# Ledger of designs, part 26: VH-VL binders against PH domain leucine-rich repeat-containing protein phosphatase 2 (PHLPP2)

Target 1, 249 residues: PH domain leucine-rich repeat-containing protein phosphatase 2 (PHLPP2), of Homo sapiens (Human) (q6zvd8r785to1033)
Amino acid sequence: SHGLAEMAGQRNKLCVSALAMDSFAEGVGAVYGMFDGDRNEELPRLLQCTMADVLLEEVQQSTNDTVFMANTFLVSHRKLGMAGQKLGSSALLCYIRPDTADPASSFSLTVANVGTCQAVLCRGGKPVPLSKVFSLEQDPEEAQRVKDQKAIITEDNKVNGVTCCTRMLGCTYLYPWILPKPHISSTPLTIQDELLILGNKALWEHLSYTEAVNAVRHVQDPLAAAKKLCTLAQSYGCQDNVGAMVVYL
Key: E = the ipSAE of ESMFold2; O = the ipSAE of OpenDDE; V2 = 0.75 times the mean of E and O plus 0.25 times the DockQ between their complexes.

## First folded at step 17 (VH-VL; framework fv_adalimumab_6cr1)

Design e05 (at its last look DockQ between E and O 0.78; V2 from the best seeds 0.00; counts 0 for: pae E 2.2 > 2)
Fold by ESMFold2, look of step 17:
Structure e05 (fold): chain C 249 residues (1-249), chain A 123 residues (1-123), chain B 107 residues (1-107)
Amino acid sequence: as target 1 above (249 residues)
Amino acid sequence: EVQLVESGGGLVQPGRSLRLSCAASGFTFSSYAMHWVRQAPGKGLEWVSVISDNSGHIYYADSVEGRFTISRDNAKNSLYLQMNSLRAEDTAVYYCARDSGRYMEWAEYFDYWGQGTLVTVSS
Amino acid sequence: DIQMTQSPSSLSASVGDRVTITCRASRDINNYLAWYQQKPGKAPKLLIYYASTLQSGVPSRFSGSGSGTDFTLTISSLQPEDVATYYCQQYDSYPYTFGQGTKVEIK
């Protein structure tokens, strides 16, 4: 089960979207995603509507989590077409399935992302980050790559004045500085794995990983847990769109 | 079966130009990004350039940028490399290679390679 | 640029031996790594992509492992037809770069 909370804050649009499918691929797997378009609602909505279908097709072509997840992102990037020329979106996708290769019959979790949405796993009460933050501020190797490729980093710390992200879906006019290739991690799930938190940039700017897991660890209703995360971020001064999803494992 | 055949190599003096061609068959050429990769005699592989399926995205290694131009003609199933201001360091076997990802602007790995054409830059 | 460093530069082994080749990236490339085989006088041939996925038609004695910065190609039982130079290649970001190669020979 899952709970999702999205709050516009002081903005007049909600440019964060999420998808959640507790029953995916023959009813035994699950898909969860979060998309943040910063100032656009169009790309997050397109990804919300299409990425699960793309993943379903790619899972049928390969059993390798890296292969089908990378292809899911690249195909989804291509499918944005003209809408993705000037607009971009952070994308985070989590896929949970029975582990067919594990003799213990456990589940596996695969997380892939571009941009600044993050997934954090609560394992034995402790946060385990499963995503990479692709921003100029938080990833100096990516920032150096973009500089070496002769992009202009403006005073507001954005690539050519457009985005703080070094990877996202869309923004194809910023080739080759902005890459759609995701960071992918996969881990087997055990009884120690309690819940998964998905959040956009605004959430994680205001809550540490430890704060987030502690705030929701013992909350029984996942919707209440997700709302608690967003409310905490707002109480700490968040005025932007904030989104949180809590998935109980 | 996928086939890539390079041509146009030869002996050239430094500072001169040469144009390489790669003829593609056995697949839908217009659906794939294409690369040039070179290998100096007795040495390792060096990526040179990529061109997307519709020529909308092109990138070059720093060592050749400004001197080499990659292009393609999808009607002729052909990939080209125009090499200007050649230097001795450009001496290599030049391979054309197919990108594994169809319709992708963001190149990945190389699933098929041609047999190569030798370019020798020497006075 | 992401430097790819292979070890060893060359090796000689007997038929049936287990052979391992390592490849180290100068920064995290996640799983965006391929392995190629190049026989003398021939073009390279793809063996492995995404660090561990075998290309169609590649014998099962070849395997790949690793992620992040450290990767390994293993030949579980070396055969005479495996005499070649092996290259790793990162494709995480431009420019795409190769290791310097590992030459494998039979004793």
Scores: ipSAE 0.644, ipTM 0.865, lowest interface PAE 2.2, mean pLDDT 90
Fold by OpenDDE, look of step 17:
Structure e05 (fold): chain C 249 residues (1-249), chain A 123 residues (1-123), chain B 107 residues (1-107)
Amino acid sequence: as target 1 above (249 residues)
Amino acid sequence: EVQLVESGGGLVQPGRSLRLSCAASGFTFSSYAMHWVRQAPGKGLEWVSVISDNSGHIYYADSVEGRFTISRDNAKNSLYLQMNSLRAEDTAVYYCARDSGRYMEWAEYFDYWGQGTLVTVSS
Amino acid sequence: DIQMTQSPSSLSASVGDRVTITCRASRDINNYLAWYQQKPGKAPKLLIYYASTLQSGVPSRFSGSGSGTDFTLTISSLQPEDVATYYCQQYDSYPYTFGQGTKVEIK
């Protein structure tokens, strides 16, 4: 089961969208996602509507977690470019499926992301981050990469004045500075795993992983849990779009 | 069966030019990015250049930028490398390699390689 | 540029031995790593991609592991036909770069 909350804050539009399918791939798995277009509301919505279909096609072509996730992001990115989309979006995708590789585990979780959306697993009451933030501010290695590739970084710390992210879906014209290649992590799920939190940049700028886990660990309703996270972020001064999804495992 | 066959290698003097070719078969050539990779005698592998399926994206290693030009003719299933202002350090076996990706504005790993052609730059 | 460092540069082992080759990247390459085998006088051959996925047709005695910056190629039982130089390669970002290679010989 899952709960989703999205709040526009002081902004006049919502540029965060989410994907939640408790039944996926003929009912044998589940897929969850979060997309943040920063100031663009169209692209996140488009990804919400299309990315699961791409994933479904890719998981049918490969049983390897890294392969079908990487291809899902690359194909999605290309589709955006072909559609003429010039802007970019952060993208987080979580896929839960039966684990055939580890007899001790019933299910496996694969997480892939570009941009600034993050997933955190609650394991034994402790947060386990499963994502990587690809921004000039948060990833010095990526910052150096784009510099080495002769990118122009503006005073407001944006690649060619467009985005602070070094990896995202979209902005195809900014290749090779902006890449669609995601961070991918896979882990068997165990009895110690309680829940999964998906959040956008604004959420994690205001809540630590530990605070987020502690806030929702004893909440019975996942929707209430998601709302609590967003409300908590706002209480700490979050004025931007904030999104949170809580998945009980 | 995927096949890549390089040609055009030989002995040249420094400052001269040479054009390498790679003939592809056994796959839809126009759907794949293609690479050049070289290997100096007794040394390791060095990536040289890449060209996307539609030639929309081209990149070079710093060591050859401004001197080498990668191109392709999809109608002829051919990849080319025009090498100008050749230097002694350009001496190597040059391999053409197919990019693994089929959606190729984005290059990945090399799933197939030719047997290479030797370029020797010497006075 | 991303630097790829392999170790050891060379090794000699007996038939049937377990062989391990390591590759370290100068930064996190997000598992976009491939391993190649190059036999004497031949072109390189792809063995593993995405750090741990075995290329079709490659013997199961080959395996890849690791994440982030540290990666390992393992041959569970070295065979005479495995005599070659092995290379790791990152394809996370341009320019693509290779390790210096590891020469594997039989005692």
Scores: ipSAE 0.637, ipTM 0.876, lowest interface PAE 1.1, mean pLDDT 94
ESMFold2 (binder alone), look of step 17: mean pLDDT 92; pTM 0.941

Design e06 (from d02 with heavy chain A50V; at its last look DockQ between E and O 0.72; V2 from the best seeds 0.00; counts 0 for: pae E 2.03 > 2)
Fold by ESMFold2, look of step 17:
Structure e06 (fold): chain C 249 residues (1-249), chain A 122 residues (1-122), chain B 107 residues (1-107)
Amino acid sequence: as target 1 above (249 residues)
Amino acid sequence: EVQLVESGGGLVQPGRSLRLSCAASGFTFSSYAMHWVRQAPGKGLEWVSVISDNSGHIYYADSVEGRFTISRDNAKNSLYLQMNSLRAEDTAVYYCAKDTRYMEWADYFDYWGQGTLVTVSS
Amino acid sequence: DIQMTQSPSSLSASVGDRVTITCRASRDINNYLAWYQQKPGKAPKLLIYYASTLQSGVPSRFSGSGSGTDFTLTISSLQPEDVATYYCQQYDSYPYTFGQGTKVEIK
């Protein structure tokens, strides 16, 4: 089961959206995603509506998690078409399926992302980050790549004055500085794995991983857990769009 | 079967130009990004350039940017490399390589041509 | 640019030996790594992609491992036809870059 909360804060639009399917691909897998368009609502909504269908097609073509997750991001990037020329979105996708070596007895989790949405796994009460933050501020290797490729980094720490992200779906006019190629991580799930938290940039700017895990570990209703995370971020001063999803494993 | 056949190599003097061609067959050429990769005599492989399926995105290695131009003609299933202001260090076998995907953001090279030798010397 | 450092530069081994070639990236490339085989006078041939996935038609004695910055190509039982130069290549971001190659010979 899952719970999702999204709050506009002091913004006039909600540019965060999410995807949640507890039953996916003949009912044995699950898909969860979060998308953040910063100031645009169009791309997150497009990804919310299309990315699960893209993943479904790609899993029919390959059993390799890295292959079908990479393909899902690249195909989704292309499907944005003209809408993705000047606009971009962070994208985070989590796929849970039976372990291919022994599908009857265990599950695996594959997490792929571009941008600044993050997935954090609660394993034995401790947070385990499963995504990479693709921002100029938090990823010095990506910041260096963008500089080496001669992008202009403006005083507000943005690529050509447009985005703090070094990888996104969309923003194709910023080729080759903004890449759609995701970071992909896969881990087997065990009984120590309690829950998974998906959150956008605003959530994680205001809550540490440990704070987030502790806030939701003992909340029985996943919707209440997700609302608690967003409310905590707002109580700590968040005025931006904030989104949180809590998935019980 | 997938085939990539390069042509247009030869001996040229420094400062001159040369145009390489790659004829593709056995796959839907217009659906894939294409690359040039070169190998200097006795040396390793060096990626040169990429062009997306629709030519909308192009990128060059620093060593050739401003001097080389990659292009494609999807109606003729052909990839090209226009090499201007050639230098001795451009001496290499030039390979045409197929990406596995239609956009230049994609992956690795599943098929390679046999290469064409370009020699730049006085 | 991402530097790919390959070791050793060359090696000689007997038929049937286990051969290991390493490749180190100068930054995290996740799993975006391929291995190629190039026989003398021939074009490179793809062996492994996404660090560990074997290309169709490649003998199962070839395997790849690693992630992040450290990667390994293994030939479990070297055969005479495996005499070649092997290259790793990152495709995490442009420019795509190759290791300098490892020449494998039979003693």
Scores: ipSAE 0.665, ipTM 0.864, lowest interface PAE 2.0, mean pLDDT 90
Fold by OpenDDE, look of step 17:
Parts: structure tokens; C-alpha cells; sequence
Structure e06 (fold): chain C 249 residues (1-249), chain A 122 residues (1-122), chain B 107 residues (1-107)
């Protein structure tokens, strides 16, 4: 089960969207996602509507989690480019499926992301980050990469004045500075795994992983949990779009 | 069957120019990015250049930037490397390599040619 | 540029031995790592991509593992036809870079 909350804050539009399918791939798995277009409303919604279909096709072609996730992001990126989209979006995708590789585990979780959306697993009451933030500010190595590739970084710390992210879906014209190649992590799920939190940049800027886990760990309703996270972020001064999804495992 | 055949290698003096070619077959050439990779005698592999499927993206290693030009003719299923201002350190077997992606961005190499030897010596 | 460091530079083992080659990247390359085999006088051949995925047609005795910055190529049972130089390569970002190679010989 899952709960989703999205709040526009002081903004007049919502540029965060989410994907939640408790039944996926003929009912044997589940897929969850979060997309953040920063100031763009269209792209996150487009990804919300299309990315699960791409994933479904890719998981049918490969059983390797790194392969089908990487392909999912790349195909999605390509589709955006072909559609003439020049803007970019952060993208987080979580796929839960039966574990065929580890007999000790019933299910496996694969997480892939570009941009600034993050997933945190609550394992034994402790947060386990499963994503990587690809921004000039949060990833010095990526910052150096784009510099080495002779990118123009503006005074406001944006690649060519467009985005602070070094990896995202879209912005195809900014290759190779902006890459659609996701960070991918995979872990067997155990009895110690309680819940999964998906959040956008704004959420994690205001809540630590520990605070987030502690806030929702004892909440019975996942929707209430998601709302609580967003409300907490706002109480800490979040004025931007904030999105949270809580998946009970 | 995928085949890549390099040609154009030979002995040249420093400062001279040479043009390499790679003839591709067994796959839709126009759909894939292509790379040049070189290997100095007795040394390791060095990535040289990439060109996307539609030539929209081209990148070079720093060691050859400004001297080498990668190009392609999709109608002829051919990849080229124009090498100008050749140096002794450019001496190597030059391989053309097929990218695995048909998109404008590149990935790993699934097929390599047998290479052509370029020797730069006075 | 991303530096790729392989170890060892060379090794000699007996037929049937387990062989391990390591590759370290100077930064996290997000598992965008490939392994190639180059036999003497031949072009490189792809063995493994995405750190652990075996290329079609490659014997199952080859396997790849690792994540982030540290990666390993393993030959579970070395065969005479495995005599070659092996290279790791990152394709996370340009410029693409290779390890210096590991020469594998039979005793």
C-alpha cells in the first residue's frame, strides 16, 4: 500500500508528479515514481503517464535490473527529445518484484534516479538512502565532470544557465553535460524493511532522512504519513513544491 | 554478422596527414554512434573520438582535439578519421568500434574492427 | 577525467584456477563499466557490460561484480583460450577511459 501527498506551497502551480502502481507487470510487482520539473508542469506529468509503460517493455526484454532500468531512462529521454521537449525533469523510479536470485528473499527493490528526487528505505528503523543527487551543489564529482567537458556554468550555478542538475531526463540539446544515465541500486527486501519514502528536492532540503523515517514509522495510514512529511517540510519553511510518497512494505 | 573493416593506415612523417576509413556491415549503420579507439604498440587502449548516428554530436579526446576530425557517411556505411598534424605519439593501431546505442548518446562497444596501423616516424 | 586503475598488471595461473582482476575508478561511475578481452594480435572483445551483465556468447566462467568505484572480473576456471589482456572501461562520461590492462598467462 502507498500514500501520496503533493503541495504547491507558495507557488501557483505544481511541478511535481508521482507514479504509483501497486500492481505491475501482470500483478507480480509494483512500481513507484516521482518526477520534478522544477518550474515546468508538463514534463513531470508526461513522465507520470509514460514511464511505467516504458519500464514494462524493458522488464520484458531483460531480467537484469541495471539493464532494464538504464534502458527505461534512456528510452524515456529519447522520447522526450523526439517530442521536442527542451526542458528537463528529475526522475525517480522504484520497482519491486519477486526475487528469483536470492532464495532467502521474497522480493527485491530496484531504485533508479536522475536529478534531485530521492528514495529512502526504512530498514530496522534506520534510513537507508538508495538514490544519488545529481546536482552541481551536491555532487562535486559531477560538477568537475561538466567543467572538464567545457560546460558553461553561470553565476547562479547552472549548466549553461538552464539547470543545476547534471543528470536528468530531457534537455537533450545539453548533451554531454546533462546525461540521462541514472544511478541504480538494488537490494533484497527483508523482514527488517518497513517502508519506502520517495521525495522531491524540496522535501529532502527540509527533512533529514532520520527525521522523515521517525515521522512516519508509526503512522498506520500511508496517506497520512505522506501528508505528515509534506506538512513537516512546510513547518520548517518549505515554500516550494513538496512531494512525498510512503510505501509500506 | 556485424563487420567493421578499417583501412588507410601506413607510415607517415610527423606533421603530415592521414585519413582512416571504416567500412561497416551487418547492422543498420545509420542508427548507431561510432567510435575510434587506438592502441600504441605494446600499450593499452585509448578512446579517441565519437560521432553520433546523425553526426549531431561529436567529441574528441584532449590528445587529438583540434588535430583529428571524425565524420561519417551513412549512405556508404562508412566512418572516417581525418588526422592532421600527426605526432610520434599518435603511432598506434586504430580501431573503429560500434556503440550499442542507436540514440544520440553513447554507451559501451559491442563490436570492434581488426584495426589499422598508423606509424608516425621521421 | 576519470582514472581507471587495474590490478594486477599481469598474472600467471594454472588451468582450472580462479582468476580475479580488479578495477578502481577515481570516482563513482554508477556501474557503467565494461570489461573487454584482447587476445594477442586481435581486436578487443566485449565480455561484460553494466559491471555484471554477461555479453551474449561469452562463457559463464566469466563474471563481473562490484559497484561505485570498485569492480572485479572473475574467471572461475581459467582455460587455455583465456590467455589475453583484459581491460576495464568506464562509459559513464566522456572522455571514455580504460584501465591499463591485465595480462593473463598460463603457467
Amino acid sequence: as target 1 above (249 residues)
Amino acid sequence: EVQLVESGGGLVQPGRSLRLSCAASGFTFSSYAMHWVRQAPGKGLEWVSVISDNSGHIYYADSVEGRFTISRDNAKNSLYLQMNSLRAEDTAVYYCAKDTRYMEWADYFDYWGQGTLVTVSS
Amino acid sequence: DIQMTQSPSSLSASVGDRVTITCRASRDINNYLAWYQQKPGKAPKLLIYYASTLQSGVPSRFSGSGSGTDFTLTISSLQPEDVATYYCQQYDSYPYTFGQGTKVEIK
Scores: ipSAE 0.705, ipTM 0.893, lowest interface PAE 0.9, mean pLDDT 94
ESMFold2 (binder alone), look of step 17: mean pLDDT 93; pTM 0.941

## First folded at step 19 (VH-VL; framework fv_adalimumab_6cr1)

Design f01 (from e01 with heavy chain E105D; at its last look DockQ between E and O 0.78; V2 from the best seeds 0.81)
Fold by ESMFold2, look of step 19:
Structure f01 (fold): chain C 249 residues (1-249), chain A 120 residues (1-120), chain B 107 residues (1-107)
Amino acid sequence: as target 1 above (249 residues)
Amino acid sequence: EVQLVESGGGLVQPGRSLRLSCAASGFTFSSYAMHWVRQAPGKGLEWVSVISDNSGHIYYADSVEGRFTISRDNAKNSLYLQMNSLRAEDTAVYYCARDRMEWADYFDYWGQGTLVTVSS
Amino acid sequence: DIQMTQSPSSLSASVGDRVTITCRASRDINNYLAWYQQKPGKAPKLLIYYASTLQSGVPSRFSGSGSGTDFTLTISSLQPEDVATYYCQQYDSYPYTFGQGTKVEIK
């Protein structure tokens, strides 16, 4: 099961969207995603509507989770077409499926992301981050790449005044500075794996991984858990769109 | 059968220009990003440039930026590399290479190459 | 730029030997690594992409492993036709870079 909470904060628009399918691909797997368009609502909605179908097609073409997750992001990026020329979105996608490398029945979790949405797994009560934060502040090597490629870094720490992200789906007019290639990680799931938290940039700017896990670990209702995370971020001063999804494993 | 055939290489003096061509067949050329990769004699591979399927996205290695221009003509199934202000260090076999799909950026098919020699 | 370092620069082995070639990236490239085979006087040929996925038509004696910064190409049983130079390539970010190559010979 899952729970999703999204709060606009002091913004007039909600530019965070989420995808949740507890039963995906013949009911064997599950898909969860979060998309953050910063100041645009269009691209997160397009990705919310399309990425699960793209993943379904790519899983039919390959059994390698790196291959089908990478291709899902690349195909989704191309399918944005003109809508993705001047607009962009952070994207985070989590896929849970039977583990084909283990003859015993078990599941694996594969996480792929561009941008600043993050997934954190609670394993034995401890947070395990599964995503890479593609931002100028948190990825010095990506920041150096963008500088070497002669992008303008504005005073507010944004690429050409547009985004703090070095990777996103869309924003193709900022090529080659903003790339769509995701970070992908996979892990087998065991009984030690209690829950998965997906959150946008605003959530993780206000909550540590440990604080987020502790806040929701013993909450029985995943919707209440997701709302608690967003409310905590707001109590710590968040005024931006904030989104959280809690998935019980 | 996918085929890529480079042409236009030869001996040229430093400071001069050459234009390389790559003729593509056996696939829908207009659906693929294309690359140039070069190899100095007896040395390793060096990526040179990429052009997207519609020419909307182009990028160059620092060693050639400002001197080389990649282009394509989808109606003629052809990829080009205009090389200006040639230097001795540009001496290499030049390969055209097909991107598996745009943004994938690994090369599933290569031409046989054309040799460019820059010497006085 | 991401530096790709291969080891060894050359090797000689007997037919049937297990051969390993390593490739180290100067930063985390996740799984965005390909391996190519180049025979003398010929163009490179794709063997492996996404670190471990075998290209269609490539013999199963070839395999790839690794992620992040450390990658390995393995030939489980070297054959005479495997005499070539092998290159790794990162494609995580521009500019795309190759290792310096590993020349494989039969003793």
Scores: ipSAE 0.726, ipTM 0.875, lowest interface PAE 1.6, mean pLDDT 91
Fold by OpenDDE, look of step 19:
Structure f01 (fold): chain C 249 residues (1-249), chain A 120 residues (1-120), chain B 107 residues (1-107)
Amino acid sequence: as target 1 above (249 residues)
Amino acid sequence: EVQLVESGGGLVQPGRSLRLSCAASGFTFSSYAMHWVRQAPGKGLEWVSVISDNSGHIYYADSVEGRFTISRDNAKNSLYLQMNSLRAEDTAVYYCARDRMEWADYFDYWGQGTLVTVSS
Amino acid sequence: DIQMTQSPSSLSASVGDRVTITCRASRDINNYLAWYQQKPGKAPKLLIYYASTLQSGVPSRFSGSGSGTDFTLTISSLQPEDVATYYCQQYDSYPYTFGQGTKVEIK
């Protein structure tokens, strides 16, 4: 089961969208996602509607978690480019499926992301981050990469004045500074795994992983849990769009 | 069956030009990014250049930037490398390689290569 | 540029031996790492991509492992036909770069 909360804050529009399918790939798995377009609301909604279809196609072509997830992002990126989309979005996908590789585990979790959305697993009451933040501020290696590639970094710390993210879906015209190649992690799920939290940049800027986990571990309703996270972020001064999804495992 | 066949290699003097070709067959050429990779005699592999499926993205290694030009003709299923201002250090076997998937950027198929020797 | 450093540069082992080749990247390459086999006078052949995914048709005695900056190619039981030079390659970002290669010979 899952709960989702999205709040616009002081903004007039919502530029965060989410994907939640408790039954995926003919009921053999589940997929969850979060998309953040920062100041655009179009691309996150588009990805909300299309990303799962791409994933479904790719999981049918490969049983390798890294392969089908990587391809999902690359194919999605290509489609955006072909459609002439100049906008960009952070993208996070979490795919839970029966584990065929580890007999000790019933299910496996694969997480892939570009941009600034993150997934955190609660394992034994402790947070386990499963994502990588791809921004000029948070990743010095990526910052160096784009500099080496002779990108123009503006005073507001954006690549060509467009985005602070070094990896995104979209912005195809900024290749190779902006890459569609996601960070991918896979882990078997165990009895110690309690829940999964998906959040956008605004959420994690205001809540630590530990605080987020502690806030929701004892909440019975996942929707209430998601709302609690967003409310907490706002109480700490979050004025931007904030999104949180809590998946009980 | 996927096939890549390089041609155009030979002996040339420094400062001269040479044009390499790669003939592709057995797959939809226009759907794949293509690369050139070279290998000096007895040395390792060096990435040279890439061109996207629609030629929208082209990139070069610093060692060849400004001297080499990669291009493609999708109607002819052909990849090209125009090499100008050739230097002795450009001596190598030149391979064309298929990108497995756009932006995947590992090479699943290689040609047999063509030898370019730059010598006075 | 991302530097790829292989170790060792060369090795000699007996048929049936376990062989391990390492590759270190100068920064995190997010597992965008491939391994190639090149036999004398031949073009390189893809063995492994995404650090640990075995290319179709490649013998199961080949395996890849590692993450971040440190990667390993393993031949569980060296065969005579495995005599070749092996290269790692990062494809995380341009320019793509190769390791210097590891020459594998049979004693």
Scores: ipSAE 0.903, ipTM 0.954, lowest interface PAE 0.6, mean pLDDT 95
ESMFold2 (binder alone), look of step 19: mean pLDDT 93; pTM 0.936

